# Ledger of designs, part 19: VH-VL binders against Glutamine--fructose-6-phosphate aminotransferase [isomerizing] (glmS)

Target 1, 141 residues: Glutamine--fructose-6-phosphate aminotransferase [isomerizing] (glmS), of Sulfurisphaera tokodaii (f9vpa4r286to426)
Amino acid sequence: VIEEIKNAERVIVIGAGTSYHAGLYFSIELNRLGINSLPVIASEYYNVRSKKGDLVFAISQSGETIDVLQGIRMMRNSGAKIISLTNVIESAIARESDYKIYMRAGPEIGVAATKTFTTQLASILFILSVLKKENLKKMEK
Key: E = the ipSAE of ESMFold2; O = the ipSAE of ESMFold2 at other seeds; V2 = 0.75 times the mean of E and O plus 0.25 times the DockQ between their complexes.

## First folded at step 7 (VH-VL; framework fv_disitamab)

Design q3 (from p4 with light chain S53D; at its last look DockQ between E and O 0.92; V2 from the best seeds 0.00; counts 0 for: pae O 2.9 > 2)
Fold by ESMFold2, look of step 7:
Structure q3 (fold): chain C 141 residues (1-141), chain A 122 residues (1-122), chain B 105 residues (1-105)
Amino acid sequence: as target 1 above (141 residues)
Amino acid sequence: EVQLVQSGAEVKKPGATVKISCKVSGGTFSSYAIHWVQQAPGKGLEWMGRINPSGGSTYYNQKFKDKATITADKSTDTAYMELSSLRSEDTAVYFCARGTYSGYAPDYFDYWGQGTLVTVSS
Amino acid sequence: DIQMTQSPSSVSASVGDRVTITCKASQGIDSYVAWYQQKPGKAPKLLIYAADDLQSGVPSRFSGSGSGTDFTLTISSLQPEDFATYYCQQYDSYTFGGGTKVEIK
């Protein structure tokens, strides 16, 4: 996964609701690391023209968010690669992605929506920490 | 497995109307656009138009906008194409095809119906 | 309106031959190209999407290349079941090439 993010011409981060906000944060931090990134509200996926060389980072706890699913389908039609961040193994979004990252969270019960955002953010922070370590290694040369 | 099954061959006289059906099995019908493609005898393929079954929105190739009417029935998972004022030039095989998502474009067709021959003769 | 100029219109080839088919778009279409195979009396079958991505279940002897305006379908070693007509399609607005009939030499 980390190599795909580093080598992408552009990282498109797509999510709905709170997942969009987690994706916005991720996109901002990627740009600070010199990785070209575009955050996308899932319901507006049709406004984005994807190209070969794009990497789509799809955030959906359930893996069944319809606007995210439709968006990655459209973007795949240009040859973009899809990374999914989900909490459901074998969900539609996970099945249709090229690379899969599963959140390390418990079941969503009752007020689980707040737990979902925290788990998404934790996963994103871990990815960012690995990317930052690799940048430090490069600078040591 | 996704399958598209079309209605059978039709022989019509000039000026008549024909309605071709395309029943889709497998997958979620409303999540995928249904496209129609004409192939005249000994000729290539020509895109005619498509429908988004969930909302019923349509887009047509300008060549066919006054000839074809595309509809869908979500209760039967069936798309239809009606051809009006038939002429001999409308003699062709007509295919339905499924896209990969519900939008108009960009998309390609991963599943096709078997085709319906419409013959228009005096 | 985006025109797809496909060439050649026909190819006579032998089993084992390398066959190359080209399509040229009248304007840039990125990689929004699909390739289809059609046998007589049958529906088209998807081979390639996004210019060079192989559809699941399609033999690896089929490959695509190109971007922008110039696109190519290659059959690396022609098999008896590959004698068919091949079409390119741009899917920015849906125009097919004129087709290429691959025949026994």
Scores: ipSAE 0.532, ipTM 0.841, lowest interface PAE 2.4, mean pLDDT 89
Fold by ESMFold2 at other seeds, look of step 7:
Structure q3 (fold): chain C 141 residues (1-141), chain A 122 residues (1-122), chain B 105 residues (1-105)
Amino acid sequence: as target 1 above (141 residues)
Amino acid sequence: EVQLVQSGAEVKKPGATVKISCKVSGGTFSSYAIHWVQQAPGKGLEWMGRINPSGGSTYYNQKFKDKATITADKSTDTAYMELSSLRSEDTAVYFCARGTYSGYAPDYFDYWGQGTLVTVSS
Amino acid sequence: DIQMTQSPSSVSASVGDRVTITCKASQGIDSYVAWYQQKPGKAPKLLIYAADDLQSGVPSRFSGSGSGTDFTLTISSLQPEDFATYYCQQYDSYTFGGGTKVEIK
């Protein structure tokens, strides 16, 4: 995953609702690391033209968010590769993705949406931490 | 399995109208655009237009704008193409085809109907 | 309109031959190209999408290449079931190439 992100010409991050906001954060931090990134509201997927060389990072807790699914289908048609971040093995979005990341969180009790957002953010922070370590190694040269 | 089944062959006189059906089974009808393609005898393929079944929006090849009318019926999972004012040059096989999502483009056609021959003769 | 110029119009080849078919777009279309196979009396069948991605169930002897304006379909070792007409399609605005008929020598 990390090498795909580093080598992408652009990382398109797509999500709906709270997943969009997690994706926006991810996209902002990627740009600060020098990785070209574009955050996309899933319902506006049709306004974004993807190209071969793009990497699509799709965030969907259920893995069934319709606008995300439509968006990754369109973007795959241009030859983009799809990474999904979901909570559900064998969801539609996961099945249609080239790479799959499953969120690691315990069973949700009570406020499920809040716990799920925190788990999305934890996964994103881990990816960012690895990317930051790679940047520090480059600078040591 | 996704399957597109078209209505049968038609023989028409010049000036008549024909309506071709394309019933889609296996899959969510409203999630995928339906395209129509003409193949005249001994000729290649030509895109005619498409419909998004969920909202009914259409987009036509300018060549066919005044010839073809594309509609969809979500209650029967069926798309239709009506050809009006038929002329002998409208003699062709007409295919329906399914896109991979509901948008206009970019898309390719992964499932095709069997084709409907429309013959227009005096 | 985006023109797709497909060459050659016809190829005579033997089983086992390598067959190369080209399409040239009149303007840049990124990788928005599909390739279809059509046998007489049948609907087209998708082989390649996004210029070089193989559709599931399609034999690996089929491959695509190219980007921008120049695109190629290659059949590495022609089989008896491969004698058919092949079409490229740009799918930014939907035009087909003129077709290439692959015939037995």
Scores: ipSAE 0.468, ipTM 0.826, lowest interface PAE 2.9, mean pLDDT 88
ESMFold2 (binder alone), look of step 7: mean pLDDT 91; pTM 0.941

Design q4 (from p4 with light chain S31D; at its last look DockQ between E and O 0.82; V2 from the best seeds 0.00; counts 0 for: pae O 6.1 > 2)
Fold by ESMFold2 at other seeds, look of step 7:
Structure q4 (fold): chain C 141 residues (1-141), chain A 122 residues (1-122), chain B 105 residues (1-105)
Amino acid sequence: as target 1 above (141 residues)
Amino acid sequence: EVQLVQSGAEVKKPGATVKISCKVSGGTFSSYAIHWVQQAPGKGLEWMGRINPSGGSTYYNQKFKDKATITADKSTDTAYMELSSLRSEDTAVYFCARGTYSGYAPDYFDYWGQGTLVTVSS
Amino acid sequence: DIQMTQSPSSVSASVGDRVTITCKASQGIDDYVAWYQQKPGKAPKLLIYAADSLQSGVPSRFSGSGSGTDFTLTISSLQPEDFATYYCQQYDSYTFGGGTKVEIK
């Protein structure tokens, strides 16, 4: 995953609702690291022209978010590679992605959106921490 | 596992109308656009138009906008194309094909019907 | 609309030959190209999408390349089942090339 993000010409981060906000944070931090990134509201996926060299980072806890699924299909048609961040193995989004990250959230008993966001953010922070280590390693060499 | 099954061959006289069906099985019908493609005898492929079954939105190749009418019935998972005012030039095989999502570009066709021969002769 | 000029119109080849088919778009279309195979009396079958991505279940002897305006389908070692007509398609606005018939020599 980390090598795909580092080598992408652009990282398109797509999500709906709270997943979009997690993705927006991720995209901002990627740009700060010098990685070209575009956050996309899933329901507006049709406004994005993608091509080979793009990497799509799809965030969907259920892995079944319709607008995210439609967005990754469109972008895959354009030659983009798909990374999914989901909590459901064998979900539609996970099955249609080239790379899969599973975030393993606990039960959704209380405020489900809050629990999901925390797990998504933790996964994103871990990815960012690894990318920061790789970036510092390059500077040292 | 996805299959598109078209209605059988038709022989029509000039001026008649024909309606070709395309039954889709093995998938979620409303999630994928259905496209129609003409192939005249000994000729290549020509895109005619498509429908997004979820909302019924259509988009036509300008060449065919006065010839073809594309519809869909979500209750039977079937798309239709009606050709009106048939002429001998309309003799062709007509294919339905499934896009990979809701029918907006960019989209390519991963599953095809078997084709329906429409012959227009006096 | 975007024209796709496909060359050659036909190829006479033997089993084992390398076959190269080209398509040229009248304007830039990034990598929005698919390639289809069609045998007589049959529906087209998708081979390649996004210019160079191999569709599931398609033999690896088929490959695609190109971007922008110039695109190529290559069959590295022609097999008896590959004698067919091949079409490129741009899917920015859905235009097919004129086709290339690959026939036995």
Scores: ipSAE 0.167, ipTM 0.738, lowest interface PAE 6.1, mean pLDDT 87
Fold by ESMFold2, look of step 7:
Structure q4 (fold): chain C 141 residues (1-141), chain A 122 residues (1-122), chain B 105 residues (1-105)
Amino acid sequence: as target 1 above (141 residues)
Amino acid sequence: EVQLVQSGAEVKKPGATVKISCKVSGGTFSSYAIHWVQQAPGKGLEWMGRINPSGGSTYYNQKFKDKATITADKSTDTAYMELSSLRSEDTAVYFCARGTYSGYAPDYFDYWGQGTLVTVSS
Amino acid sequence: DIQMTQSPSSVSASVGDRVTITCKASQGIDDYVAWYQQKPGKAPKLLIYAADSLQSGVPSRFSGSGSGTDFTLTISSLQPEDFATYYCQQYDSYTFGGGTKVEIK
């Protein structure tokens, strides 16, 4: 997964509601690391023209958010690859993604949190921490 | 498995109306746009229009906007296309096809009906 | 609207031959091109989407390339079941190329 993010020409981060805000933070931090990124409100997915080389990072706790699902379907029409961040194995969004990150089955940061936003943010912070370590390794080498 | 099954061939006289059905099975009907494509005898494919079955929103190729009326019935998972004021030039095979999502363009068609021949003759 | 000029209109070829079909769009359409195969009396079948992405279940001898205005479908080694008519489609506003009939030589 981390290699796909580093190699993407652009990382499109799509989410609805609080997932959009988590994605906005992720997108800002990706840009600070030199990774081109665009945050997208899921309900406005049709305003975004995707191309090959784009990587779509879809955030949906349930994996069933309709606007996110429709957005990744449209963006796949250009051959973009899809990474999903969900809590539900075999959800529609997870099943239709090329790469899957599961919050409950994957890395957990801090004590058990039941709120969806804090769980999403914790997962994003973990991904960012790995990316930052890779960047530091490049600078040292 | 998603399948689109169209109604059978029709023979009509000029000036008549025909209504072609396209029943969708094996998927969520309201999640995918249904498109219609004309193929005149010995000719290529021409897009006619589409419907989003969820809200009933339609969009037509300008060439066919006065000829075709596209509707959907969510209770039977069936899309329809009605052709009015038939002329001999309307003799063609008509296909329904499923888009990959419920929205507008861009979209391509991953599942197709078997086609319905409409023949217009005196 | 966006015209798709497809060439050639027909190709006579033998089993094992490499077949190349082209489409040219009247304006830039990025990667929004699909390719379909149609056998006589049958519905079209999707082969390629996004100019070069192979649809699931389609043999790897089919490939697509191009972006912008110039697009190509290639069959690397023609098989008996590949004799059919092939159509490109731009899906910004849904126009098809005129078709290419691939026939047994």
Scores: ipSAE 0.173, ipTM 0.740, lowest interface PAE 5.9, mean pLDDT 87
ESMFold2 (binder alone), look of step 7: mean pLDDT 91; pTM 0.941

Design q5 (from p4 with heavy chain Y104D; at its last look DockQ between E and O 0.96; V2 from the best seeds 0.00; counts 0 for: pae E 2.8 > 2)
Fold by ESMFold2, look of step 7:
Structure q5 (fold): chain C 141 residues (1-141), chain A 122 residues (1-122), chain B 105 residues (1-105)
Amino acid sequence: as target 1 above (141 residues)
Amino acid sequence: EVQLVQSGAEVKKPGATVKISCKVSGGTFSSYAIHWVQQAPGKGLEWMGRINPSGGSTYYNQKFKDKATITADKSTDTAYMELSSLRSEDTAVYFCARGTYSGDAPDYFDYWGQGTLVTVSS
Amino acid sequence: DIQMTQSPSSVSASVGDRVTITCKASQGIDSYVAWYQQKPGKAPKLLIYAADSLQSGVPSRFSGSGSGTDFTLTISSLQPEDFATYYCQQYDSYTFGGGTKVEIK
């Protein structure tokens, strides 16, 4: 996963509602690391012209968010690669992704959408921490 | 498995109208655009237009906008194309095909109907 | 309107031959190209999308390449079932090439 993010010409991060805000944070941090990134509200996926070399990072706890699914389908039509962050193995979004990251949240207490946001952030922070280590190691050489 | 089954061959006289059906099975009908493609005898393929079944929005090749009318019925998972004011040059095989999502371009067609021959002769 | 100029119009080839078919777009279309195979009396069948991505269930002897305006379909070792007509399609606005008939030499 990490090499795909580093080698992408652009990382398109797509999500709906709460997942969009997690994706926005991820996109901001990617740009701070020198990785070109574009956050996309899933319902507005049609406003983005994807190209070969793009990497799509799709965030959906259920793996069935229709706007996210439609967005990755359209973007894959250009040859973009898809990374999904979901919690459901063999969901539609996971099945249609080239690379899959599964969230590992404990039992849900209260509103599921709130719990999903915190586990999405944890997954994103882990990815960012690995990317930071790669950057520091590159600078040492 | 996704399958598109079209209505049978039609023989029509000039000036008549024909309506071709395309029944979709094995998938979520409203999640995919349905496209129509003409193939005249001994000729290549030509895109005619498409419909997004969920909202019923259509988009036509300018060449066919006054010839073809594309509709869909979500209750029967069936798309239709009506050809009006038939002329001899409308003699062709007409295919329906499924896109990969419910939008417009960019899209390609991963499943095709078997084709419907429409013959226009006096 | 984006024209797709497909060449050659026909190819006579033997089983085992390498066959290359080209399409040229009248303007840049990134990688929005599909390739279809059509046998007589049958519907077209998708082989390649996104210029070089192989559709599921399509034999690996089929490959695509290109971006921008110049695209190719290659059959690395022609098989008896590959005698058919092949069409490129740009799907930025849906234009097909004129087709290439691959025939027995």
Scores: ipSAE 0.474, ipTM 0.823, lowest interface PAE 2.8, mean pLDDT 88
Fold by ESMFold2 at other seeds, look of step 7:
Structure q5 (fold): chain C 141 residues (1-141), chain A 122 residues (1-122), chain B 105 residues (1-105)
Amino acid sequence: as target 1 above (141 residues)
Amino acid sequence: EVQLVQSGAEVKKPGATVKISCKVSGGTFSSYAIHWVQQAPGKGLEWMGRINPSGGSTYYNQKFKDKATITADKSTDTAYMELSSLRSEDTAVYFCARGTYSGDAPDYFDYWGQGTLVTVSS
Amino acid sequence: DIQMTQSPSSVSASVGDRVTITCKASQGIDSYVAWYQQKPGKAPKLLIYAADSLQSGVPSRFSGSGSGTDFTLTISSLQPEDFATYYCQQYDSYTFGGGTKVEIK
């Protein structure tokens, strides 16, 4: 996954609702690291023209968010690669992705929406921490 | 298994109307746009238009906007194309085809109907 | 309106030959190109999407290349079942090329 993000010409981050806000944060931090990134509200996916060399980072806890699914389907039509961040094995979004990241979430009971956002953010922070270490190594050269 | 099954061949007189059906089985009907393609005898393929079954929105090739009317019936998972004021130059095979998502371009067609021959003659 | 100029219009080839078909778009269309195979009396069948991505279930002897305006379909070793007409399609606004008939020599 980390090499795919580093090698992408642009990282398009797509999500709906709270997943969009997690994705927005991710996109901002990617740009700060010098990685070209575009955050996309899933319901507005049709406003984005994807290209070969794009990497699509799709965020959906359920893996069934309709607007995200439609967005990654459209963007794959350009030859873009799809990474999904979901919590459901064999969900539609996960099945249609080239690379799959599954969030570590506890039981499905309780405040699932709040727990979903914090596990999304935790996964994003881990990815960013690895990318930041790689950037530090490059700066030392 | 996704399958698109079209209605049978039709022979019509000039000025008549024909309605071609395209029944989709397997998969979720409303999640995919349905496109229509004309192939005149011995000729290539020409895109006519599409419908998004979820909302019923349509978009037409300008060449066919006064000829074709595309509709869908979600209760039967069937798309239709009606051709009006038929002329001899409308003689062709008409295909329905499924896109990969419920939207506009950019999209390609991964499943096709078997085609419906419409012959217009006196 | 985006025109797709496909060439050649026909090619005669033998089993085992390498066959190359080209399409040129009248303006840039990134990689929004599909290739279809059509046998007489049958519907077209998708081979390639996104200029170079092989559709599931399509033999690996088929490959696509190109971007922008110039696109190529290649059959690396022609088989008896590959004699058919091939169409390119730009799917930015849906225009097909004129077709290339691949015939037995």
Scores: ipSAE 0.522, ipTM 0.836, lowest interface PAE 2.4, mean pLDDT 88
ESMFold2 (binder alone), look of step 7: mean pLDDT 92; pTM 0.943

Design q6 (from p4 with light chain S93Y; at its last look DockQ between E and O 0.81; V2 from the best seeds 0.00; counts 0 for: pae E 4.0 > 2)
Fold by ESMFold2 at other seeds, look of step 7:
Structure q6 (fold): chain C 141 residues (1-141), chain A 122 residues (1-122), chain B 105 residues (1-105)
Amino acid sequence: as target 1 above (141 residues)
Amino acid sequence: EVQLVQSGAEVKKPGATVKISCKVSGGTFSSYAIHWVQQAPGKGLEWMGRINPSGGSTYYNQKFKDKATITADKSTDTAYMELSSLRSEDTAVYFCARGTYSGYAPDYFDYWGQGTLVTVSS
Amino acid sequence: DIQMTQSPSSVSASVGDRVTITCKASQGIDSYVAWYQQKPGKAPKLLIYAADSLQSGVPSRFSGSGSGTDFTLTISSLQPEDFATYYCQQYDYYTFGGGTKVEIK
């Protein structure tokens, strides 16, 4: 996964609701690291034109968020590669992704998605920490 | 398994109307655009238009906008294409095909109906 | 309108041969190209999308390449079941190439 992010011409991060906010944070930090990134509200996917060289990072705890699913389908048709961050093995979004990252969250208990946001953020922070470590190595001059 | 089954062959006289059906099974009907493609005898493929079954919105190839009317019935998971004012040059096989998502473009067609031959003769 | 010019219109080849079919777009279309196989009396079958991505269940002897305006479909080792007509399609505006009939010698 880390090599795909580093090699992408642009990282499009798509999510709905609280997953969008996690994705926005990810996108901001990627840009601070010099990695071109665009955060996308899943319901607005049709306004974003994707191309080969784009990497799509799809965030959905359930893996069944319809706007995210429609968005990654459109972007895959444009030649982009798809990475999913989900908590459900063999969900629709995971099955339709080229690469899959599974969160380590317990069963959903019907409470607001606060626990889901925290586990999404933890996964994102780990990815960022690996990228930051590699960026530091480049700066050693 | 996703399957598109079209209505049978039709023989019509010039000036008549025909309505071709395309029954979709094995998937979520409203999540995928349905496209229509013409293939005249011995000729290639030509895109005619498409419908988003969820909201009923349509887009047509300009060549066919006054010839074809595309509709969908979510209660039966069936798309329709009506051809009006038939002429001999409308003799062709007509295919329905499923896109990969509900939007207008970009999209390609991963499942096809078997085709419906419409013959227009005096 | 974006035209897709497909060549050759037909090709005759032996089992095991490498067959190459080309499509040229009248203007740049990035990688929005699909390739279809159609046998007589049958519906088209998707082979390639996004110019070079192989559809699930399609044999690996089929491959696609190209970007911008020039695109190719390659059959690396022609098999008897590959006798068919092949069409390219640009799918930002939905136009098809004129087709290429592949005949086994």
Scores: ipSAE 0.373, ipTM 0.796, lowest interface PAE 3.8, mean pLDDT 87
Fold by ESMFold2, look of step 7:
Structure q6 (fold): chain C 141 residues (1-141), chain A 122 residues (1-122), chain B 105 residues (1-105)
Amino acid sequence: as target 1 above (141 residues)
Amino acid sequence: EVQLVQSGAEVKKPGATVKISCKVSGGTFSSYAIHWVQQAPGKGLEWMGRINPSGGSTYYNQKFKDKATITADKSTDTAYMELSSLRSEDTAVYFCARGTYSGYAPDYFDYWGQGTLVTVSS
Amino acid sequence: DIQMTQSPSSVSASVGDRVTITCKASQGIDSYVAWYQQKPGKAPKLLIYAADSLQSGVPSRFSGSGSGTDFTLTISSLQPEDFATYYCQQYDYYTFGGGTKVEIK
């Protein structure tokens, strides 16, 4: 996941309700790290023109949020890659993504499981902490 | 597995109307736009229009806006295309096809109906 | 309207040959291109989307490339089942190319 975020031309973060707000925070912090990011309210997904080189970070606790599903489907049609952050193994959003992060699920390819439950924000903070450490290492050069 | 099953072949006289059905199974009907494509005998493919089954919103190729009327019935998971004032040049195979989401574009068609031959002759 | 000019209109080829089909859009369309295969009496079958993404279940001898206005479908080694007509489609405004018939030489 970390390499996909670093190599993306733009990280589009899509979510509904509280997931949108978690995504907004993520996008703000990504931009502060120099990673181009756009937060998207799921119900307004049709206003965003995606393209190859975009990475879509889809946030849905259930993995069944219809507006998020519609959004990632549209963006995949443009050649974007999809990372999902969900709590449900084999949810629709997870099945339709290229990379899957599960917060309360067992082991899954792409992200190592932890021994405890995780939240959307905990997963986001972990990703950000790794990216911040990479930035500090780069500055030492 | 997603299937699109179209109504059978029709033979019509000039001036008549025909209504082609496209029954969708194996998926959530309202989540995917349904498109219609014409293929005249020995010719290529031409996009005619589409419907978003959830709200009934339609969008047509201008060439077909006065010929075709696309509708959907969510209670039967079926899309329809009605062709009016048929002429011999309307003789073609008509395909329905499913998009990958409910919006107009960008989208491509990953599932197709088997096609419905409409023949218009005196 | 965005036109998709597909060439050649037909290709005569043998099993094992490399076949290249091109489509040129009249305006920039990013990577909003799909490629379909159609056999007589059958519905089209999706091969490629987003210009170069291979549809699930499609053999790897098929590949797509291009962006902007110039797009290519390549069959690296023709098989007997590949003799068909191929169409490109831009799907920002839904226009098909005129088709390329791949025939037995």
Scores: ipSAE 0.374, ipTM 0.788, lowest interface PAE 4.0, mean pLDDT 87
ESMFold2 (binder alone), look of step 7: mean pLDDT 91; pTM 0.938

